# VH-VL binders against q10081: the designs that were tried, part 8

Target 1, 150 residues: q10081
Amino acid sequence: MSNLEFVYKYFNSLDVKELYDIYLLRTNVFVVEQKCAYPEVDEIDLKCGHLMLRNANGKLVAYARLIPEQQQTVRIGRVVVDPDERKNGYGRKLMLQALETSKQEFSSSKTFVLSSQEYAQPLYRSVGFKKCSDAYLEDGIPHVEMRLEL

## First folded at step 22 (VH-VL)

Design w1
Fold by ESMFold2, fold request of step 24:
Structure w1 (fold): chain C 150 residues (1-150), chain A 121 residues (1-121), chain B 106 residues (1-106)
Amino acid sequence: as target 1 above (150 residues)
Amino acid sequence: QVQLVQSGAEVKKPGSSVKVSCKASGYTFTSYWMHWVRQAPGQGLEWIGEIDPSDSSTDYNQKFKGRATITADKSTSTAYMELSSLRSEDTAVYYCAREGYEFYDTPFDSWGQGTLVTVSS
Amino acid sequence: QIQLTQSPSSLSASVGDRVTITCSASQYITYMYWYQQKPGKAPKAWIYGASELESGVPSRFSGSGSGTDYTLTISSLQPEDFATYYCQQYTSYPLTFGGGTKVEIK
């Protein structure tokens, strides 16, 4: 296998190991590392695409979910990099691939949106997202809507 | 190789204004947000505000009561911070700081050398 | 805005001592960051993600904590660790720093 491999699947196409890997990575970061108790696994997972980045050893190192919305819009969520794989540029690489995959998989998508914790804004700024709302609470944590138009 | 070089120290009278420059090199100026942070003598760090050099959008700490103005000149890769209606408590070292975009990393990955602004009668 | 309270404001310790600096936030922080500042110099990135050392930071440094209470520890103080240490949050605007802890070698 190559150094890095992106895999994209709708929920119903995930195998059991892929689902396990996704939920392990997401909960270890969003719930355990961030010390934030909330229902991290939600019903949106059943109806969206799942973008996985794996290294040469097959380890899931980064993940995002791609949620089609109305008006040729895709929402990117659950953007995460494995703690031991950080500082390798995988966050930005994942975001660039998320944009590319969304254009390929969703009928000429041209608007991308996400709900960002403030600390994550620098990553999203680096790929062209701009803040488009005032701060609001999501699961008790300040977030801001960000948008990219092609 | 990223370098942020700030303008020299200034001595100002109360009620006047000061404009500090920060010239960037070693990277694409419009690809990174720039922040301004100050430090009064013997005091901690205070965030003043930020700018996106690509479109000049800004945000400011309310503490400065709208007295701060942050700008950027793409043609010279230079950011500026102007503070008006100076008071003696504005005496501080003023820093520009680049916001890095490595996910999860420390936000301010490069800092200017600092500019001492002294406000005295 | 989020207030970050560092304790102590200053301390004196001997080479080899274990030093602990605290940073208490007025509300939940997703990730706390730490900077080291030497006299006359700009701050330098030191710890990210509450506990991860930046490149070149000696292993005698560690960060810990979650929620509202964070610490920076130096397991065996060295002369080059004389500096002021600042915590910083990026959870809510305006971005804020702690008041700093000045570490002096006795």
Scores: ipSAE 0.891, ipTM 0.930, lowest interface PAE 0.5, mean pLDDT 93
Fold by ESMFold2, look of step 22:
Structure w1 (fold): chain C 150 residues (1-150), chain A 121 residues (1-121), chain B 106 residues (1-106)
Amino acid sequence: as target 1 above (150 residues)
Amino acid sequence: QVQLVQSGAEVKKPGSSVKVSCKASGYTFTSYWMHWVRQAPGQGLEWIGEIDPSDSSTDYNQKFKGRATITADKSTSTAYMELSSLRSEDTAVYYCAREGYEFYDTPFDSWGQGTLVTVSS
Amino acid sequence: QIQLTQSPSSLSASVGDRVTITCSASQYITYMYWYQQKPGKAPKAWIYGASELESGVPSRFSGSGSGTDYTLTISSLQPEDFATYYCQQYTSYPLTFGGGTKVEIK
């Protein structure tokens, strides 16, 4: 049996191997797998929290970033599961932990938001997010804003 | 374990309405969105719309928005699709389909057995 | 709305043949999905994420694709593969399916 471990760090607390693992996972999925060329690494990474899910072998199997915003709001972004680790419920586990970690790290947080591609809506719906906008284009791909209120 | 059991076949006259039911069991009804999809004889699949059973919010394919009504009854774990002003081209098998939430997985993970609706005079 | 065009609409092939089904989208698709439907039955989830087999799907099936063009391949056709195969997108509402490809065994 594998044991799962969540690790949360602000950018400046990441070591170089953690940063490598995060960018490998993100670019392999968002750029390579999804065939979408764009500057996936951005300046937001420097100013946010990084939530990692690792298995017993130390492999990074899922990741999200937690971005504090005004009005007691946390934005969750870059939600991703390693392709070889899918269909193990890690997406939902990650989202539930993201909500819990946000409460611990941003103790006044009341509102959670994200920008979702349409295919990902079912995951976010399963943890309580609801669509709160019409579709809009982000890098040429339809997205929808989703929100969860405590 | 998950089961979606639909109401029986219907024969309807043009201009009338039909209401198809979809009884869910084996899971928490309000935790999963329900969709309706139809298939005319010898034809492909066509998405009609969706409902969140927890709050009854809906969305429809524009093609059906003036004629289709999707509802859900939490107390009986049953979704419904009503199609009004029936025409002969509405003859089809109507499916309910549950939207799974396993990340990256196929959207419609469970389907009802289908309900044949025949529109003829 | 995203149009999915499947080719061919039908085919007949012998047991053991390699069968290729294509699905072309009118615009970029993030992930393509495939369903198998046997006559008189509801569709069944078959391939997700363009290339990943659902549980219980035989390894003779494969999926591939990029951008707007996607393929389902059966490497060695078997009698139980008689069915219609549909691609489906969830990139943009309304959700749409391809027209289907009916596979018949000679």
Scores: ipSAE 0.847, ipTM 0.927, lowest interface PAE 0.6, mean pLDDT 94
Fold by OpenDDE, fold request of step 24:
Structure w1 (fold): chain C 150 residues (1-150), chain A 121 residues (1-121), chain B 106 residues (1-106)
Amino acid sequence: as target 1 above (150 residues)
Amino acid sequence: QVQLVQSGAEVKKPGSSVKVSCKASGYTFTSYWMHWVRQAPGQGLEWIGEIDPSDSSTDYNQKFKGRATITADKSTSTAYMELSSLRSEDTAVYYCAREGYEFYDTPFDSWGQGTLVTVSS
Amino acid sequence: QIQLTQSPSSLSASVGDRVTITCSASQYITYMYWYQQKPGKAPKAWIYGASELESGVPSRFSGSGSGTDYTLTISSLQPEDFATYYCQQYTSYPLTFGGGTKVEIK
């Protein structure tokens, strides 16, 4: 497998190409692929961290948001892998890095949470997350709340 | 190479219990959830339940109403499925199946060879 | 639970034929998964994410669909394709499978 690079930036540090790549990937998957019209671009983007995984060609192959919350909690959101790059283990790599980056960026982080589409639970479970809620609908899509205590 | 090797065929009387084993190898046993699925002769697939071998967390199909118990032994990398109060309708091939965790991956990426459990008077 | 209804339950086809199997869900499904099973063998992962082929799956196979309706298609049936195919959902617990579609030789 080719070399991979993780890049973590806050919104104001993103260059135009990085922002473009992020929004393109998120929109293509969460809006177009999943046929769900919702406010994909939101104010959280301005405040959260952006974790990017790129391959040797510079292509954004995976992405996640790191959102600090109260009580030493970090929410991981907008977890996405490029449709053409799936089945390469990038999702798990991304999640592991997301946890590490969170610990570094948000001191004393102990709790990690995310809202998982139910089909995506295996990925999150693979890195230790546990379902902690019943299923609910978010923008018409079944979700569950998942939590990891470290 | 991922391998799931299940215990041999069982013949049981109604009302009795059966415990099927699934020996895992070729991967880190505690890193993957394990599922149990059964298939009655000539019928489709039915999900029984799942277990996290790392801490033995479980979830079950409520259809079995507590008759199914799934356990895991980390020391031997073996998952178990016990079904009590057996009925003729429980006659089926029982499969253990590893849960794949790659993003968007097929849920059951590896399967045991199956264990036939026959319940007859 | 989410019910998955496959159509047809069985079909007879010849080598070279185009085969289409449908799976209808009782409610919204984010992605549909497919398995291939041959007699006396365990199911094999076949299609994930509705349209992505597992490693080793021939390109004559394809998956499509969204919402509640999904389809598995074999563009040109080959001898090794005679099997039973199952759709499966991981959108909601309990996990459920379709009733299966047996593809038999005509």
Scores: ipSAE 0.568, ipTM 0.866, lowest interface PAE 1.0, mean pLDDT 94
Fold by ESMFold2, look of step 23:
Structure w1 (fold): chain C 150 residues (1-150), chain A 121 residues (1-121), chain B 106 residues (1-106)
Amino acid sequence: as target 1 above (150 residues)
Amino acid sequence: QVQLVQSGAEVKKPGSSVKVSCKASGYTFTSYWMHWVRQAPGQGLEWIGEIDPSDSSTDYNQKFKGRATITADKSTSTAYMELSSLRSEDTAVYYCAREGYEFYDTPFDSWGQGTLVTVSS
Amino acid sequence: QIQLTQSPSSLSASVGDRVTITCSASQYITYMYWYQQKPGKAPKAWIYGASELESGVPSRFSGSGSGTDYTLTISSLQPEDFATYYCQQYTSYPLTFGGGTKVEIK
């Protein structure tokens, strides 16, 4: 009976500790764990929404960013779960909340997209995303575009 | 309890075809992708292809494209793999394997018991 | 296609020995997975995320590595560890497995 809490904020509404928690989690997984020396922090962070999942102790256990795009589209990116909190279904909970939050915050949104590494496809499939491209390289790593229509 | 129960062993002549079944139980069949993997005697594992049972979309290892056909029947919760134009090199144990969606977890979280297909003149 | 090369193909060791199995990839792997297969049985999920043990896997097993070079280690070999171990990648299609490492007890 964990007390899970979702928090959604635009960049300018983040406090310093929230920003610290987000970058610690993203860097620990995408840079350190995955051994990928890529500029993890980018300018998109300044102009998007940040979705946080915290447990009862206040620990940031999962995160995604929501990027409004043209044509009533929201891009979901930087989907990550804390390594010590995996296998609790938080990835799927996060994705379902990302869809719901996008409907609330971007009321015209009808289409959701993301760029997935191949290993991550099963998660996105579980919430209704479908592959919609052949594989392509991002930073030398195979990705596929995935899409969900309301 | 997740179970994948495969059809029994087959002995086939070169040039014929075989269709292996994999009946799923203990979970929602259309919520998980199914894969087929084979293992020749004393050899390693080869990925054949995958299917989304919800819409029957498939993808294949190019090595088997044109000879392998993967299908699914939602009404019986059963996946199938058919391999045509059999040759002696196709002698192997054929496995179905369910792809789990728990993030970061091992892709193939449940396997069938395997079906031995022997191709002999 | 990503080629995974396991070494050694086979090894024989005594109960209590430390055993190390390697898996080398032809290119970067985001996460390496490992399976254990007993004779006559289907493979079992064993290690995920390169280093995390699946439920029920004894703590004498460990996984490590990054990039193209990965290892599975058994700190004190037990009779029930007689099996073949396979690495597997899901970084690029087609999905591929290593050739396997057969572990035998002397």
Scores: ipSAE 0.813, ipTM 0.919, lowest interface PAE 0.8, mean pLDDT 93
Fold by OpenDDE, look of step 22:
Structure w1 (fold): chain C 150 residues (1-150), chain A 121 residues (1-121), chain B 106 residues (1-106)
Amino acid sequence: as target 1 above (150 residues)
Amino acid sequence: QVQLVQSGAEVKKPGSSVKVSCKASGYTFTSYWMHWVRQAPGQGLEWIGEIDPSDSSTDYNQKFKGRATITADKSTSTAYMELSSLRSEDTAVYYCAREGYEFYDTPFDSWGQGTLVTVSS
Amino acid sequence: QIQLTQSPSSLSASVGDRVTITCSASQYITYMYWYQQKPGKAPKAWIYGASELESGVPSRFSGSGSGTDYTLTISSLQPEDFATYYCQQYTSYPLTFGGGTKVEIK
């Protein structure tokens, strides 16, 4: 519990194992668990930051993308916690770190946004995000836009 | 441990108002959204609304909009639900429920013991 | 709003029986949540993410489903399992519950 490690890297700095771990986790959850066939791997991966949370064993337990946007906005995407590692507070830890890392990497950032699957809103709300849109479908899955102003 | 302790049973006349309290303890009050859910006798559960205690932002079931007012007092870690223009059909047990925030958590991870509100002439 | 239809509304079963409760959503939901409620008590979180058991929930309980159709199953009903079970969705506001399924002793 206490021996967690956050690692933030851009795509070109990821080693093969890190990339593998990220894609494995994302596909296992967003594609397989959620039974949603969509282009999970995309060009955004090439340009965004990748925030990884690993446990003491080196296992990737949580992950998020940090995507800089216009107007001092950072989008947080592909937020995922390993199914076997849920209920350990990793989601909240990840989000808090994502905000801190974003402020460090994108110092002018004032606004944080994300597209939340409806069920995931409580996690994001817990760190200050507010729903700012009606529900919409993304790849057939209900989402809402959420925003945090800092 | 998380505890939500609600105020006692109420008996009200039609047209009056009732305000139910929910005192939270065992956790950081402002870190969790609080919901109100009611259950008419022998019936199912009905969501009333929610509040973010940190800034008192709220959202309501449209069914109750205009009649239900949800508030929170950070200093006492207490959430409130006030329902006005009471009708007989408002007779129900009213629950406060904390919103869990872990990924995939059951949305209402902790509940108050409930407050019976009886509306009768 | 998303309507959740539970079936059956009530059932009578004996200890040891396999019990199946279904919850059908009027539209797609990502995950279904379940609560157990006993008379005079508040509901208790029971199953989350459609198939994950809350802490303290016996392994004889299971949840499954996707899309619009979800199921709660008790593989071997025990005396303490007699209660009302509610499904619930967090996909859309207003948040809604199923009508409940009362599991009674036969």
Scores: ipSAE 0.656, ipTM 0.883, lowest interface PAE 0.8, mean pLDDT 95

Design w1
Fold by ESMFold2, fold request of step 24:
Structure w1 (fold): chain C 150 residues (1-150), chain A 121 residues (1-121), chain B 106 residues (1-106)
Amino acid sequence: as target 1 above (150 residues)
Amino acid sequence: QVQLVQSGAEVKKPGSSVKVSCKASGYTFTSYWMHWVRQAPGQGLEWIGEIDPSDSSTDYNQKFKGRATITADKSTSTAYMELSSLRSEDTAVYYCAREGYEFYDTPFDSWGQGTLVTVSS
Amino acid sequence: QIQLTQSPSSLSASVGDRVTITCSASQYITYMYWYQQKPGKAPKAWIYGASELESGVPSRFSGSGSGTDYTLTISSLQPEDFATYYCQQYTSYPLTFGGGTKVEIK
């Protein structure tokens, strides 16, 4: 049986192995797999929450970061699933947990936002996000702002 | 078992309109976006537009803006695409295609059987 | 709009041959997708993420590439591979497909 575990920590509560796992997963997908050279690790990481999904063997299979913003808003970013763990519904499971964790950890949160590459819109649509901007470039790649309001 | 069953072939005169239906079954109709794609004889696939059946919000390829109208009827789990002011170059097979939401997966995971629309004098 | 140019537009090959189909994009693609279409049928999901096979796709198929240049390869062509193959992008709206590559078996 697959026993999945969500782990949520603010940056300063991450241990060294957790941080290593997060950056390995993120850079392997966003930089290497997507062939996009940019400083993927940024200083936002120091000031946000980190949501990890691990399988029964302890492998980090999915990740997102939760960034509190003004006006009862939480930004969800760096949504990623390990390439070998795709096609198991982990993306949607992660997003549902990100919403629930945000409501618990950021009291009074009512608005959730993210900047989506176009290919990822289907995932975010499936959990209730709606496009709320025209396309714009982020690191040379088309993105749209998406929003979910409670 | 996901199924998308489209209406039958149509022969139309230039200047008229056609409305193709796509009846969905085997899944929750309002949980997945629906797209329309056409294929002219001897040509490739061309994206027409998309609809969220839950609230009827749409987006269209600019090429078809003003002529294509995509709608959805939640009560019958049926999507529709209407193309007006038909021209001979609109002769094509029209497909509905469901957008899956499995992360990273191929966008169109299920397709209707296609509806041939022939525009001739 | 992102243009996807497939080459060749058609090819004829013998059973057992290795065939390679290319898809060139007018700009960067995050993930390329491929569909197989048999005569008289709707397209079928075939390859996702540029290189990952959909369920039920034979291992003789492979996908590769990044940036603007992508390939679909059939390592040993079989009679059932007679079809047209389309690349597709979801990096920028409007969504676009390549013009297709028709594979004919001699």
Scores: ipSAE 0.897, ipTM 0.936, lowest interface PAE 0.5, mean pLDDT 94
Fold by OpenDDE, fold request of step 24:
Structure w1 (fold): chain C 150 residues (1-150), chain A 121 residues (1-121), chain B 106 residues (1-106)
Amino acid sequence: as target 1 above (150 residues)
Amino acid sequence: QVQLVQSGAEVKKPGSSVKVSCKASGYTFTSYWMHWVRQAPGQGLEWIGEIDPSDSSTDYNQKFKGRATITADKSTSTAYMELSSLRSEDTAVYYCAREGYEFYDTPFDSWGQGTLVTVSS
Amino acid sequence: QIQLTQSPSSLSASVGDRVTITCSASQYITYMYWYQQKPGKAPKAWIYGASELESGVPSRFSGSGSGTDYTLTISSLQPEDFATYYCQQYTSYPLTFGGGTKVEIK
């Protein structure tokens, strides 16, 4: 768990390799692994923050988007851990850092929200998120809205 | 080492209530949700409900129609499951189970030893 | 609620046999989880994410599937594998388990 590095960048600051790594990881998991065809790459990528977790070898092992919204709200999205790097606690580490980074980047933010694939609730609950909606389908996959007030 | 130690076997009459305890140790009690699952003799597993020990938020299987009450005592790291208006069909081994939170992890990563509750006239 | 149907409910097999257990969901499930339970003991986490083995689970076990159909396979049954196996979903509340598959010695 040592020698990990968090890097937070906005789209225009990403180099080609970073962008490649992000899109490769996201598509491999959300599209290929989960067998779901949807507009994975979208315009939000151009405006949001990109939180990357890399290991000692420079491999992107986890990733999340930080999306500022109205009313002092930050949405955390595209939370993903590399399939080969799971069971290492990177998910929770990522979420804790996401909250910390959000506070730094969006100092007035008070509310954090995310759309959780229902199976992933335990991770988000572990850092304080609470379910705040009934289950719904997003691109055919069951989700719930979750919220954290700080 | 994670340990969940449950209270002893109970024999109850129909219409009465039972409260089973689950004492947790070896980890931060408030950092993990706790679930209750039961298993009738020779039958499968049935989810009863869950609790966040940090703030006592709960959710239940509606099958129990409000008969189940799950609570947690942070000071003693103990979760409780109370089932009221007991009937013979409630005879089962009741388990507490800790919810793992790693991505993709099996939801119930640690279990108590189980508590047999027998409901008989 | 999501119903999980396991097949078969029980089977008899010999050491060395290939064993296949199926779990069918009444609707789409993102990932299936499996537990092993031995008599008088609590269930034990066995397979997560449909195909990943928990720590300590022998490599002769495997999980596969997607959507509504999932399978647990034992390539070569060993004496310690005789137990009841349960599938479980965390796709929607209430959380539910399959009816179980008891693997008995022939």
Scores: ipSAE 0.567, ipTM 0.867, lowest interface PAE 1.0, mean pLDDT 94
Fold by OpenDDE, fold request of step 24:
Order: sequence, then structure tokens, then C-alpha cells
Structure w1 (fold): chain C 150 residues (1-150), chain A 121 residues (1-121), chain B 106 residues (1-106)
Amino acid sequence: as target 1 above (150 residues)
Amino acid sequence: QVQLVQSGAEVKKPGSSVKVSCKASGYTFTSYWMHWVRQAPGQGLEWIGEIDPSDSSTDYNQKFKGRATITADKSTSTAYMELSSLRSEDTAVYYCAREGYEFYDTPFDSWGQGTLVTVSS
Amino acid sequence: QIQLTQSPSSLSASVGDRVTITCSASQYITYMYWYQQKPGKAPKAWIYGASELESGVPSRFSGSGSGTDYTLTISSLQPEDFATYYCQQYTSYPLTFGGGTKVEIK
């Protein structure tokens, strides 16, 4: 594959362009593509880590939030791949890196959780997550809780 | 390239059991969930169940009421589907299908060639 | 269980015709998936994410829809397009398929 680069930063370390790219990608997918109006930008952004995957051209092709929680748990959220960059294996690559980065940043963490849109389960299952809840609606979209113990 | 090669056609009597195999190659067997789907003659597709070959976790369509058993052998990269208490309506082509994992991927990105199971008295 | 209803169950068309197949879900579906199947062969992944074409799928194919209603369209039917098409959902277990739409030569 081309020269991909992962960058992990907390909110205060993001430059304006990085923040712009993140919010552009998230809103284009979660709000516009999925036709779901919700508080996309939230206070969690201020507290969590931001994992960015960029291609050789500097384009943000994938992104995820790493959110530390109680009981040695890390929640992975806002997992997204650019619509023009899908089917390139970036989703799995992102998730593998997310787990690795989480272990580095949160060394005491043993549990990883996420809220998966139902259709997205295969990606998360591919890296070891398993469904641990019944389906529920979040902003009108079917979700399930998934968990990985490491 | 990904290949799923299934066992040959079966003819069974009602009340008996059948076990179909699906040998995978061209990819890491334990990295992908495997599904079983069947298709009665001239009919549509019906999902039977799934398995995680890495730890043999399974889930089934409740329609089969425990008659279906899906297993996997890591050493041979082979998935199995056993259906017991066979009845005439179980006559169908049975497919194994690999689950794609990328975002938005079509869930079943690779299929076996199918195995015809005929149940007749 | 989410029921997927395809319409029509079969249709006859000529080369060059515009063909439209619909798939209606009994409840909300995030994305619809489509497969093409030819006689004696296993289904092939065809459209994912409701509107994205799998590799090798001609551009005359398109997918659209949201919510409960989705459509597969062939802008100009070609000889190799005569097949049965199935929609499929991965929104809820058990996974389900539509009844299929057979596109036949007129």
C-alpha cells in the first residue's frame, strides 16, 4: 500500500487543519451520508484521543476516537473511513492501530468497548470484538455493544 | 486468491443427518467469520448460521431449532455444517460464505460452489 | 426478523432496456446489499452500502435508497445481466435476503 501515516493526538495538540479534517470527515459521514442530525461535535472530543490515518497525499482517510473509561476500559468511537477511500483495508488497519495505541496510552486497560452500528459489526469482529448486548436505537440507528478483552 | 471448496452432493433419508464441509484457502482461515446459507430449488437464500473459526463461537437462525451445528477445524481450514432430523424441505443447495470485514462490505464476499443435499424417502 | 420484499419477483426485458428492482424492508435498514446469481452458480457480491458497486461491476448498475426502500437499477440491460438479483440486510439477526428478482430475456 501507499505511504500511510498514523497520528495520535489529544485535542489540545490538534492544529486547526487537523481538527477541520476530523470534523469534516465525521459530519460528512455520520450526519450527511447517514442522514442523521445529532450532536456530532461534543465535549468528549476535548477529553479523548484522536487517531488519524492519512495517505501519501496528506488526506485524512480514516479516523477514530479513543476514550478512556473506568474499570480499565477504553471505548473506541467515531470510527470512520472516508467514502472515497473505502474498500482499501483502512478500517481494519485503523482498528488494529487503535488497539495498539490504546495499549500504549492506557497501559492498565484490559477491556475495549464500542457501540457498533449493526452493519459495521464485521469490521469489529475481524479484530476480536464480540457483541455483548441486544440491539438498540441510537439517534434512530440500530446499534449493538461490542467488547474485546485483552 | 480466496477459495472455498465444498464437499460433494448428498442424498439422505428423512430423519438422518448430513454434514457438509467447506475447505478454505487463499486467506487466514481464523481471521474471517464463516457463514452457511442454503437455497431450496427455485427458491431464495436462507441464512443458517455463522462461526468464528478462531474460537468456534457460533450463532444460528432459530428457525432450525437446534438442528444445525456449525463447526470449524483450524488445522485443516475447514468449516462444517451438520443438519440433523432431515426432512424433505431441507432439500437445497448449501453454501459456505466468508464474511467480509471492511466498512460497508457486502457481508458475504466469497462463496463456496455449493453442495446439493437431497432428502427423499 | 426483518422481511425483505423484492419487486418484481421476475421481469422480462430486452437488451438496452432500463431495469429497476426494488427491495422493501419491514423496518429501518441502514444499508442494503445486493447479490447477482446466475443459474448453477453461487451468488456474487454486487452492491454494498446501498449504492457502491463491487469491483468488476459495470457502471450501468446503480443502487439507491434509504430507510426501508432500496432500488437496484440497470440503465441499459446487457446480455450478461440476465440473472437473479437478491437484496440482503445486515441490520438485525437473523440475517435475511429478499425473495429475489429474476431478470429474463424478453
Scores: ipSAE 0.581, ipTM 0.870, lowest interface PAE 0.9, mean pLDDT 94

